# VHH binders against F-box protein At3g56470, part 12

Target 1, 367 residues: F-box protein At3g56470, of Arabidopsis thaliana (Mouse-ear cress) (q9lxz3)
Amino acid sequence: MVTRRRSKKKKKTKRKKQSSKEKEKYQTFINLPCDLLQLVISRLPLKDNIRASAVCKTWHEACVSLRVIHTSPWLIYFSKTDDSYELYDPSMQKNCNLHFPELSGFRVCYSKDGWLLMYNPNSYQLLFFNPFTRDCVPMPTLWMAYDQRMAFSCAPTSTSCLLFTVTSVTWNYITIKTYFANAKEWKTSVFKNRLQRNFNTFEQIVFSNGVFYCLTNTGCLALFDPSLNYWNVLPGRPPKRPGSNGCFMTEHQGEIFLIYMYRHMNPTVLKLDLTSFEWAERKTLGGLTIYASALSSESRAEQQKQSGIWNCLCLSVFHGFKRTCIYYKVDEESEVCFKWKKQNPYENIWIMPPLNLIDLPLFDHRI

## First folded at step 4 (VHH)

Design n14 (framework vhh_7uia_1)
Fold by ESMFold2-Fast, scan of step 4:
Structure n14 (fold): chain B 367 residues (1-367), chain A 124 residues (1-124)
Amino acid sequence: as target 1 above (367 residues)
Amino acid sequence: QLQLVETGGGLVKPGGSLRLSCVVSGFTFSTYSMAWVRQAPGKELEWVSSISGSSTYIYYEDSVKGRFTISTDNAKNTLYLQMSSLKPEDTAVYYCARDSLTGDYMFEHPFDIWGQGTQVTVSS
């Protein structure tokens, strides 16, 4: 049984100088050699890994290192009829049912860096919620349409966190509203609409290298740079086959990917060339796994080619379908479906557990 | 009662200057962004400039940058548009408008309160 040691102060843990092999046999758990510590921690589920990270600096560093290479995004399913939520961990193929009464009346808008952005259409309240810690950070109220998209740049615990929303308007105008932490008001910016004439709405938003990339339902890509207050419509348009039933846009370390889904055809996977702003079809993701949902997506670099998720799209749901999650291997053009709840595209979202957690009270409050 | 009243329009020669004023009643400037929007004869409405309630954020349509200056005077409850180096293509009815934090998406325009407009004519 593992006994958690209490520390009065977080200090650098140094390995004790050893003069004999017998000293190694009686080494305390907290003073295990790095290789043995990593072996022990690699066998811990996420909950116990996070708890272990609170023991001391050496354990924290080992636990965080393993989270970087072993933590996958989790899928959250929301019920519109009650406060029930299902979490699914695809790496362990485990699910659990949870209740978050603090989210009553809220709908999910976006997910990034372990945080959900939630909106209450009856009160106009915006709320950041971390399902792994149950932390809540309320934001100033803002009216939003049901299908209006919103995004944020990073965790609300950062002073650089920026909320972003964009709306279409008739008469050649785009309205952008942004909010920085500790601001007194929402900032409103109006730009000439230089998108296609048949533009109706924004479908996907991703944040990359200080810029918000916004994809319309007609395939136009625009960018907003909040530091320059600059809006521009990019010239490239993604090539897609007729009859697409949904799209997902994802950012990974400065690269932007777009996936078009079809009912009876393989997905089209595209990558944006940031120099030419041209979309190019890809038959490989270079070891990436993309976790795609309608409101936001997550990605991670998979380290092992033998992994069942190497070059893989993990898809929850999309427009026009009430379907189960799928794993689609881009290079093999093969898929594995697993049964999950039928939901609309706005009732589920992928979320990456934060790497800096030292406690996970979520599992202590499960039903 | 919420009202916006524009003044300062008129006839001016190319290269000339005009200052438009918009007197506001019924609300506080610091809680709303304000804008100038114009409509040239036979054309659609065109956004000209916006200023945030704090006056921290100011924006201009590319065609007026360096020529027009938007400002507010909270003590006089007035929004201004200083226009210089006027061109024939600046000929339009100029409207003062208030940005709304509520319901903007549902309307054909992003502003919820408008003035009656003031005519600016630039001709030789």
Scores: ipSAE 0.000, ipTM 0.249, lowest interface PAE 14.3, mean pLDDT 72

Design n15 (framework vhh_7z1x_3)
Fold by ESMFold2-Fast, scan of step 4:
Structure n15 (fold): chain B 367 residues (1-367), chain A 125 residues (1-125)
Amino acid sequence: as target 1 above (367 residues)
Amino acid sequence: QVQLVETGGGLVQPGGSLRLSCTASGFTFSDYSMNWVRQAPGKGLEWLSGISGSSSYISYADSVKGRFTISRDNAKNTLYLQMNSLQPDDTAVYFCARELGSTEYIYDSPAFDIWGQGTQVTVSS
């Protein structure tokens, strides 16, 4: 039952409170008219917005407000040849190279709330890793098949954090394993296998309103409710997808979406009706932008159509012989492709950066 | 056709010993970690012991540690459980189970792919 949590308190805050002389240096900026302050801050990349929030209370309040509006997920690419990682910020269309020696031998499994779940197939160690703080939270060992998926419910700093994975024991039964933060061991639950005999694996796992939704490679949707220890296979099925180049399941504010991407770059978006458990095609996202990869998804609601991210899909897919990030406007049926490195689809993941990166003493200021 | 068959169960007095055997067919036995699991009347499944394909890694549940010994003979495709100092609480159906995936390691919380039919062990006067 040994679980460790680290503190994220900003030690620098006390120094700034004590230093009147340091605050006087920023008097020129403090005196900016509200209209100019808003304009300047709205034009800053996330890193500079975070830095600007440290100047004074007025700037802090303005910067935090604008982060809520303009923060986009970052895409992380993992290298197999060394401990190097490439971070992509879509707002700047720039790459930053990072080196995480603590992740040597690990592969990425899932991303949620700014944390990565990492797995070492040689040691069977599971590790929560925060790339912004470099905090590590090790978890009890668990054997996982190469293509086995795992998800978690929220940040490992919470006592409500739950790890979840699903596997088949026999043709008659399916085995689910869960681990609650601070538990001594993994919990095993066995349920009747109601999935088709010809399914090979689970492709996508999404957590929504206390429930894990699991999509199979045959299009079956199953759910696991850990509070009830309940497993069920839902009757509704999405349309047949024999030629898809990618399949992504995403969650936004309790709503569940399924995206099929085809080689001709004509994605279809489906939304699950949580009352009937039927899928319905959507021709608009109502300002929502979805960021999806094989292992995780992020989403944001965009208020301004002028921002260029209104009603968009940002998908990590295979097209031709190359991996690329496809930027697709759903309502205009128009597409912009960003050429990228050729990689396994499981070697990249979307992550949402925290709003307060100025609390990180080891963070590279170029990011 | 993958199959596991347990033998060696029976009635034994408290303090006695039994040796269970599990014969495997239809797969490369040495590529899989193997486990023993039991189910007492009216109770759930309890994992007892696991052994890696090479026998290099072995683990036991606290309830049987020091009393039970797991072993395997890969040339005979056979898994064994030597049970000593048997207690009435050891009364259960004993199952042989193959661990998911071809692996050389044992895990604290194993998942199983293939199960045997089970063999009954009764410890009573």
Scores: ipSAE 0.000, ipTM 0.112, lowest interface PAE 20.4, mean pLDDT 70

Design n16 (framework vhh_gefurulimab)
Fold by ESMFold2-Fast, scan of step 4:
Structure n16 (fold): chain B 367 residues (1-367), chain A 122 residues (1-122)
Amino acid sequence: as target 1 above (367 residues)
Amino acid sequence: EVQLVESGGGLVKPGGSLRLSCAASGFTFSSYEAAWFRQAPGKEREFVSAIYSGGSTTYADSVKGRFTISRDNAKNSLYLQMNSLRAEDTAVYYCARVEPSGWYFEDAFDIWGQGTLVTVSS
């Protein structure tokens, strides 16, 4: 591919120029010891941390180390009318406009480990896309309904990567399709539907400790274990409240959390007891911050309570009559609202940037 | 007025010793990390040594074992004890404050002294 090869040559040229410029800019301080360097760069915005990481190997290692403990998820907004995309970086508090012509006709399905899962409903093509590297990993075609949810277990660069989808095309049966990296074809498994009659759709899927947890629009939770080919509907159900405004499920270090947001109420956070499969309300997240969107969620642990992102929910949903994203402190039961442009809940997604950002064509002097 | 003022530079023979002082005024010195840099004729400015608010220290490889950085918070002063001096140590020596709340790398060394000349010649 001539066009793709020209793009890669241009990216390599830009990266070499940027590295050279940063090296020249910081040459006076190039021999700074690691701990003093870490003190300085720990206070830099992500943009300047990335620029500093291009100076030399020692700076790169120091900058990457700080990104591991301080990097937050980024929010991607997908345009309706063209192949343009907006990226919001909370650390920079700035938008970046991107163009991904390779994603023309695709909709976003899921985000995990810095990768997006994309689906084209006209061609039935599935594509893993990395917006930071622009790497594409095509997957075997699969027919899916428009509202059908998909998930994957980990980055497609791993041989342990599992693609997963679940649907109830007929009320009586659950159909599960999985694809293992390097498999010949999709595996189909059919189970009797044990969910309630008022079940309409599966809304949220998370992967944890080798199993997929599937949440319905009515709050029913089911578990699929691909190693055992086992499907089970769990007995515990979160309480329903009138005026539901959103429901999000996330995983962090083997723990499953559920966030219910209601029209006139504060968000309620529940944690799943993995032994009893009962939901228990949480009034604190122990320093955890959850970034929730309709298709997937990200989380990170904060070590410092003085951080503005300590023990928080960052929700890319609209609050009542105001189309405003919410930043909510769980232990203080207080909101800090920030305004964003109007977006469809299915046209935005949180993504975790990679630990090594120095090699990325996404970053230039503007970002 | 926030400032750093170096003193103690001069002419010394190879193998000799010299102690540099840096006097801080206009701010709470004990709240800041501090460092020594030097610039030899025709060369880039280079790092020499730093001392953190907790008292731990770090040194450039070229001066390790020969130079000792210290601070006296009660006197708002930073010191550099230079032993076994070599011709290669000839430079203007600068003290600098490390700003703990700096937003940009350019702001990280926000206050510099005017420098003190050290000449090592036989």
Scores: ipSAE 0.000, ipTM 0.428, lowest interface PAE 11.2, mean pLDDT 73

Design n17 (framework vhh_sonelokimab_d1)
Fold by ESMFold2-Fast, scan of step 4:
Structure n17 (fold): chain B 367 residues (1-367), chain A 124 residues (1-124)
Amino acid sequence: as target 1 above (367 residues)
Amino acid sequence: DVQLVESGGGLVQPGGSLRLSCAASGRTFSDYYVGWFRQAPGKEREFIGAITSSGGYTYYAVSEKGRFTISRDNSKNTLYLQMNSLRPEDTAVYYCAAEPGSDTYFWEDSYDYWGQGTLVTVSS
């Protein structure tokens, strides 16, 4: 298992139904002194740089005393035949088997910031679940269609957490439902449907810089700004080649990426230009690794170019429902495929583990 | 049933090359998806690479590209692993594995047929 430790004074948030506040605990980001030192030294004049060499050695030795084991997203897949859950860590090529009886009857909807959003279609119950702590945060019930997508803005422990879903009840109108932490009920907003005539479904939702980006099965991109209660359809569509059999949208530090998968040709990677709202194809990710699945995605910036997961797409891909997870190196156009137990594309999801994973209860339940 | 027998292992110096063979018997080899795995002392078994039954597609684990090459000869019922620029960390028991069909298999639990393994030691 991948373990990562950080030490930094952390601000805690108040839980929804518990008025208890956690006191701040001391934490520091691993290698933060080295990163800060490098930034400072890069700005120094040549005369001062020579003097800084002794400071750099001392600070370098302090940084070396910190431990860093690179943390990557884990793939969770859900077995409907034996009621089990399996976590896979692609960077360490390790797996563990888990059983979460508290999730009986629930299906996964979305993953962000180490939390899963779960839905029970029989009870209409919504639940945030953290598989690393086993914390549960129930949300107000909401009726949803099986193919309806849902997203959230950040961890439910944050005061800024917002639940979001979008659907078209009639061809002429878009219905958006949001739930803000500690609200009494869901907020419903209705907008004129300005999508093209052959619009059918929303396939992908990501949250970036306060806005939900929604991609349709026809390639139209729309955005919802909850602070302005504003809905708009962006001009143009991402260019794609014929025969696409999978589509993944992801967000990393304010940038939006779109990946198209094909049965007989290499994936297409596109990036949204936030100034022009045009899509441009990318042949490199600049050290970024994208972990994409049908319901949500994760990403990680890799600083060591020779790492096995540099400039990679880690994709959960199904060809005729055959389960294949692909590591694809974007700049080399090369791939490594992994086989999982046979599963529906909506029965697996990437999740980001916490930086101090090894100390959590999760490890008491693995087999 | 298919029986797999690895050969070609041995002692090599760092920077050297070695070719492993896996001979199949009992059934038509061309019906099988075949892969190479290795296990170093005290480590878990890891995937190296695989080749489809037709030989049309090859797949490799995350490693330095071009050091290992997989090929097959269905007329001889044999799978090969060419290893170049060997390093001490490549020291392991190398296993050949086979699974019937045209599906792609990279998870060790997906393979029903395994060889006994061949030891490769990279040491000066």
Scores: ipSAE 0.000, ipTM 0.125, lowest interface PAE 19.1, mean pLDDT 69

Design n18 (framework vhh_6qgx_2)
Fold by ESMFold2-Fast, scan of step 4:
Structure n18 (fold): chain B 367 residues (1-367), chain A 124 residues (1-124)
Amino acid sequence: as target 1 above (367 residues)
Amino acid sequence: QVQLVESGGGLVQAGGSLRLSCAASGRTFSEYAMAWFRRAPGKEREFVAAISRSGDSTFYTDSVKGRFTISRDHAKNTVSLQMNSLRPEDTAVYYCAAGSDEPYFYEHESYDYWGQGTRVTVSA
């Protein structure tokens, strides 16, 4: 009796101590310092990083944070002969072929926040399309010329989503149309044409801090503020060298960058000074990697200087009837080139994949 | 009221040929003069060719005379632009246009209806 009670008490205390020790060890493991956890997870291939994100909230947040800094945009392009699309992941040197019959007759206009803006020139239909989920958000019809550019401010799942285009440029006037995602109809605004000299086409449009920045083929930068219904042309002109054969504009955390490509010279990288509205040449991107294509661009910050994509321009360019992807290291003035497929698609665009790839219909990790 | 649908644009080497076609919707095709305009990268929209309502008169910009031929087929409701001996400077988006004002063939503002455009790229 005394021996029996003392034995039970000792076993119960030992069992509670083991359970508490296991709980403490589990809590210590999941409460690893963020830097150490990121170091461990950064050593995992992407598939294992995705699986690690399913363990618990802390690991999910760490894995997502690493994907934010290490997951590159994917290049999407349309086949010239059918409704097939190819998504290319430059980090893995892998592609996948997709068939989107719902996009038959549509051309791509813009990419932002994982969404494509698509236009059908035969029906005048506009469509937001997510190639990862296959979600579609149709928009009211609008007639557009083939070279007419259109942009949007953020994903159509947001109530703040705004479509923007310049529909008409005459010698005296510019007509701008805007559409909020839940509006009944397009809003039309007419402004004096301060770009009157060349009937300028808009080659690049970016959205930053509530305003659209529009770059023309002549280097004129215009600003449209939808909240103020305000249009103006900025006085600065980017210093470009003769023989420019490509132009890309991008936004990163409120900063605006412009890249001029040359046939036989290194690219010129320019940054807009938002106080003076003057362009200044940059010889480093400060760890930024820019993914540029003719219709839209993506960017990401790289934390590791030893990374192969530190201070890099990743470009989809047209060379001798072929689209080519190049990696140009701004600080080293060196490039690595790889060739796109024999199909030679006319349209390609960078798109940011979602941070959680487990939820994608394209990825079955049980296969 | 006319809707215009363009086809035939593409990629071609210098000295090559392309045929652009513009299909017009419906009953009013015979009421309009038809034209082709183009916009090259870094340039203004320019006149290329026009054909009168009757088809009896054709007009060309000097840089394409003898190389390009505009024609219309009333039975098929189409206007076509045959482009021969193409040069790198012919690289542009080509637009089909319909208008009722024949005296202003060379002015884009005289045309009421426009196609969406078709891209032509000519290599050196």
Scores: ipSAE 0.000, ipTM 0.121, lowest interface PAE 23.6, mean pLDDT 71

Design n2 (framework vhh_7z1x_3)
Fold by ESMFold2-Fast, scan of step 4:
Structure n2 (fold): chain B 367 residues (1-367), chain A 126 residues (1-126)
Amino acid sequence: as target 1 above (367 residues)
Amino acid sequence: QVQLVETGGGLVQPGGSLRLSCTASGFTFSSYDMNWVRQAPGKGLEWLSGISGSGDYTSYADSVKGRFTISRDNAKNTLYLQMNSLQPDDTAVYFCARVSEGDLYWFESPEAFDIWGQGTQVTVSS
């Protein structure tokens, strides 16, 4: 009872403060010291933070600073039937529906630094698309096999952006095609296939420290260094665990992680030792949050240990699973589930929103 | 009752074409990745092609790339394999197979499949 009375008094006090802020919001907030302004803004949902950033330069700087710390990746679901796209913000537990008619006929290939790499198999058109600005950067056409994976090194607005794809013409040879900014045409390099005798498909690609790491369906890890035009198959293989139902490879600040998913067991997280090329199991992520999807992954370092996203795997909907988007706390071995539509693993991807989010159409009720 | 039924097999001359169909029943077809697998006389299973539940993503074995096309009609619960430029080495029993839940990495392995059709015979001979 004593606890109930104190809780009610605290709630009433907070409600009075909020009511006072609402009545005087236009007069009081513009006169707040920077530290107090940041405390107030940190309590606002992302939509309100974006709106607040439009008020003035001081608010814009405070809101952008807080977005760097608090904004999580968003999950995009792609539908080919009606050019409809669903965007899920896990921090707000809200979704919005978007229409991108410019992406008609395109499939998603990869996501990095707020950009999507899109491919049209009928026209052979390759397109960078930013869903937050609707900017399009067309790239030279490339004929690709249906199972061919693609990746890029950084945002196409950078002169250092490199597109990468890898495939096998025969089981004897690996063909790598790259396109560097301001190149005249695609560069093709052919290497001896030192992978297993059976035809291998490349399922996961990550870029780290100037190198593309490629994981095959048989667990072989290969790397391509574009600066040296060097291809190598690494000796270490991740241990395949009985009953694993999915595998995601991700990169964070030079570190490579592999996540094994199971239908009825907790996920297993492995980290690559870049000196020995051996995989070691991890029971903690040191505050890292990993957002994993079939085609690409995002990650975020969390500063506060009591955050709900500390040491967390955030996983999209899986084929056949009854689970929606899941936050799995690695150190607690516990789950928090978010309600989302069941979708195919190749129809969704995590994307990090950019820091400059002024006047986003994503927050328009009519989209 | 979960069931897959293949049709469309038969005798065809080298260089000819056939379209195989697989009708699914007893499960939510659009929620499952589907595959085509074949078995030639006296040989083991060979994975040929896979397609995502939406139909947007496809994968092919090197031996059939450019010759075979996988597709699906989720409204009709039907999977297709269009086979062109058929060779005598394509003679086999062709199976429709459903991928076990969550297999993004291992679907090319026959052990990844939990439901199989009865198979349809394709013979490439003059």
Scores: ipSAE 0.000, ipTM 0.141, lowest interface PAE 18.2, mean pLDDT 71

Design n3 (framework vhh_7uia_1)
Fold by ESMFold2-Fast, scan of step 4:
Structure n3 (fold): chain B 367 residues (1-367), chain A 124 residues (1-124)
Amino acid sequence: as target 1 above (367 residues)
Amino acid sequence: QLQLVETGGGLVKPGGSLRLSCVVSGFTFSSYEMAWVRQAPGKELEWVSSISSGGDYIYYEDSVKGRFTISTDNAKNTLYLQMSSLKPEDTAVYYCARAGTSDYFLEPSHFDYWGQGTQVTVSS
């Protein structure tokens, strides 16, 4: 604990000194021409970019445009032993501590569009939480099994936001529960189980082009279209090699990717062919960087090949292994490990910072 | 204190109709998913139909679709099953059950409270 207190105080002192210098720097640039302003802002890290966006409308517009290109997802670690959460920025290799008393008793279920879906297993309360604004949007209660997956389609500030969960309670039926804004209750949809009789659980859920894609622990892919109330199991299965120690499904601009991790061989990256519904191996991501964790994933297209995260897989903690978070460069077939200790894969999640924020979350520096 | 009381069973000819009623007491009826489950002589429990707490979402076992209608009257704390075009294979004891608020509403082994059952016999 004493060691942690010293470390936190030292980092806080450096950050406070840095912030003071950054404020002086921004004051000298407020009258720059737009072209020169954009060149200056393009070289600022996210924290400085957020501060710069508060100066005036022109700076705000320039900073927001660069956030689309340069803002990376952050990895949130939810500690069970400490009263603090850790937020890691892989682009800067920096972390900060956060304190969210409103999340006491909650576990994380899913992340999308800057929002977390949180669940309290003791009260059955569901809560949307935005760690950047601290906005809370409570949802109707729902009982969920410990390992049951949940997803949502978009930010809860949208009228099109849909909560989704799927389970196979009996091998005769698939049960899907959904909740739309302003509904009186959860909608339950029941479909005949067309999955194999083996005990399958749903491990990964992604939303793409109006459809929820659900991957089982055996590699079966199913889709749910809420507009048609339609459930279908797809025939193709990804080619999985023996000894897989992690599986992550991701979505980027309508494309679905699947990543298999191995202890003694390179990761396999697969892309779903949306016309045939067959999986094909990929040896390059074409500048895409994928941020994958057990509960959800984020992705972005890199604009510069010289970026340290161009064609990269950024992966959180692996279950059942002593391996921690890694960066894997797909085209170089090389990996670098984060300096993070092993955690439960359900206690960390990637989140994309919103473009409209001008302030960073408050840091918890309490003893 | 919690009780489910079923009525409306009886002897009916093939092609006939019956309306089962289940009066609920001891809990807030409108807050729970409710179900009808049947058991034919010498057979296992078979889920028949479920209705959501608000009455907006309704599900049926395939063999009864188009013939049975589940409904609720929250003001009377009553669950109904309107059965039409009855067949000899519909002969069973019909149970009203509280299915809870969970994902187990189709699995009778996960229902927490049951009525005593009402006998439906379809014979010539």
Scores: ipSAE 0.000, ipTM 0.180, lowest interface PAE 18.3, mean pLDDT 71

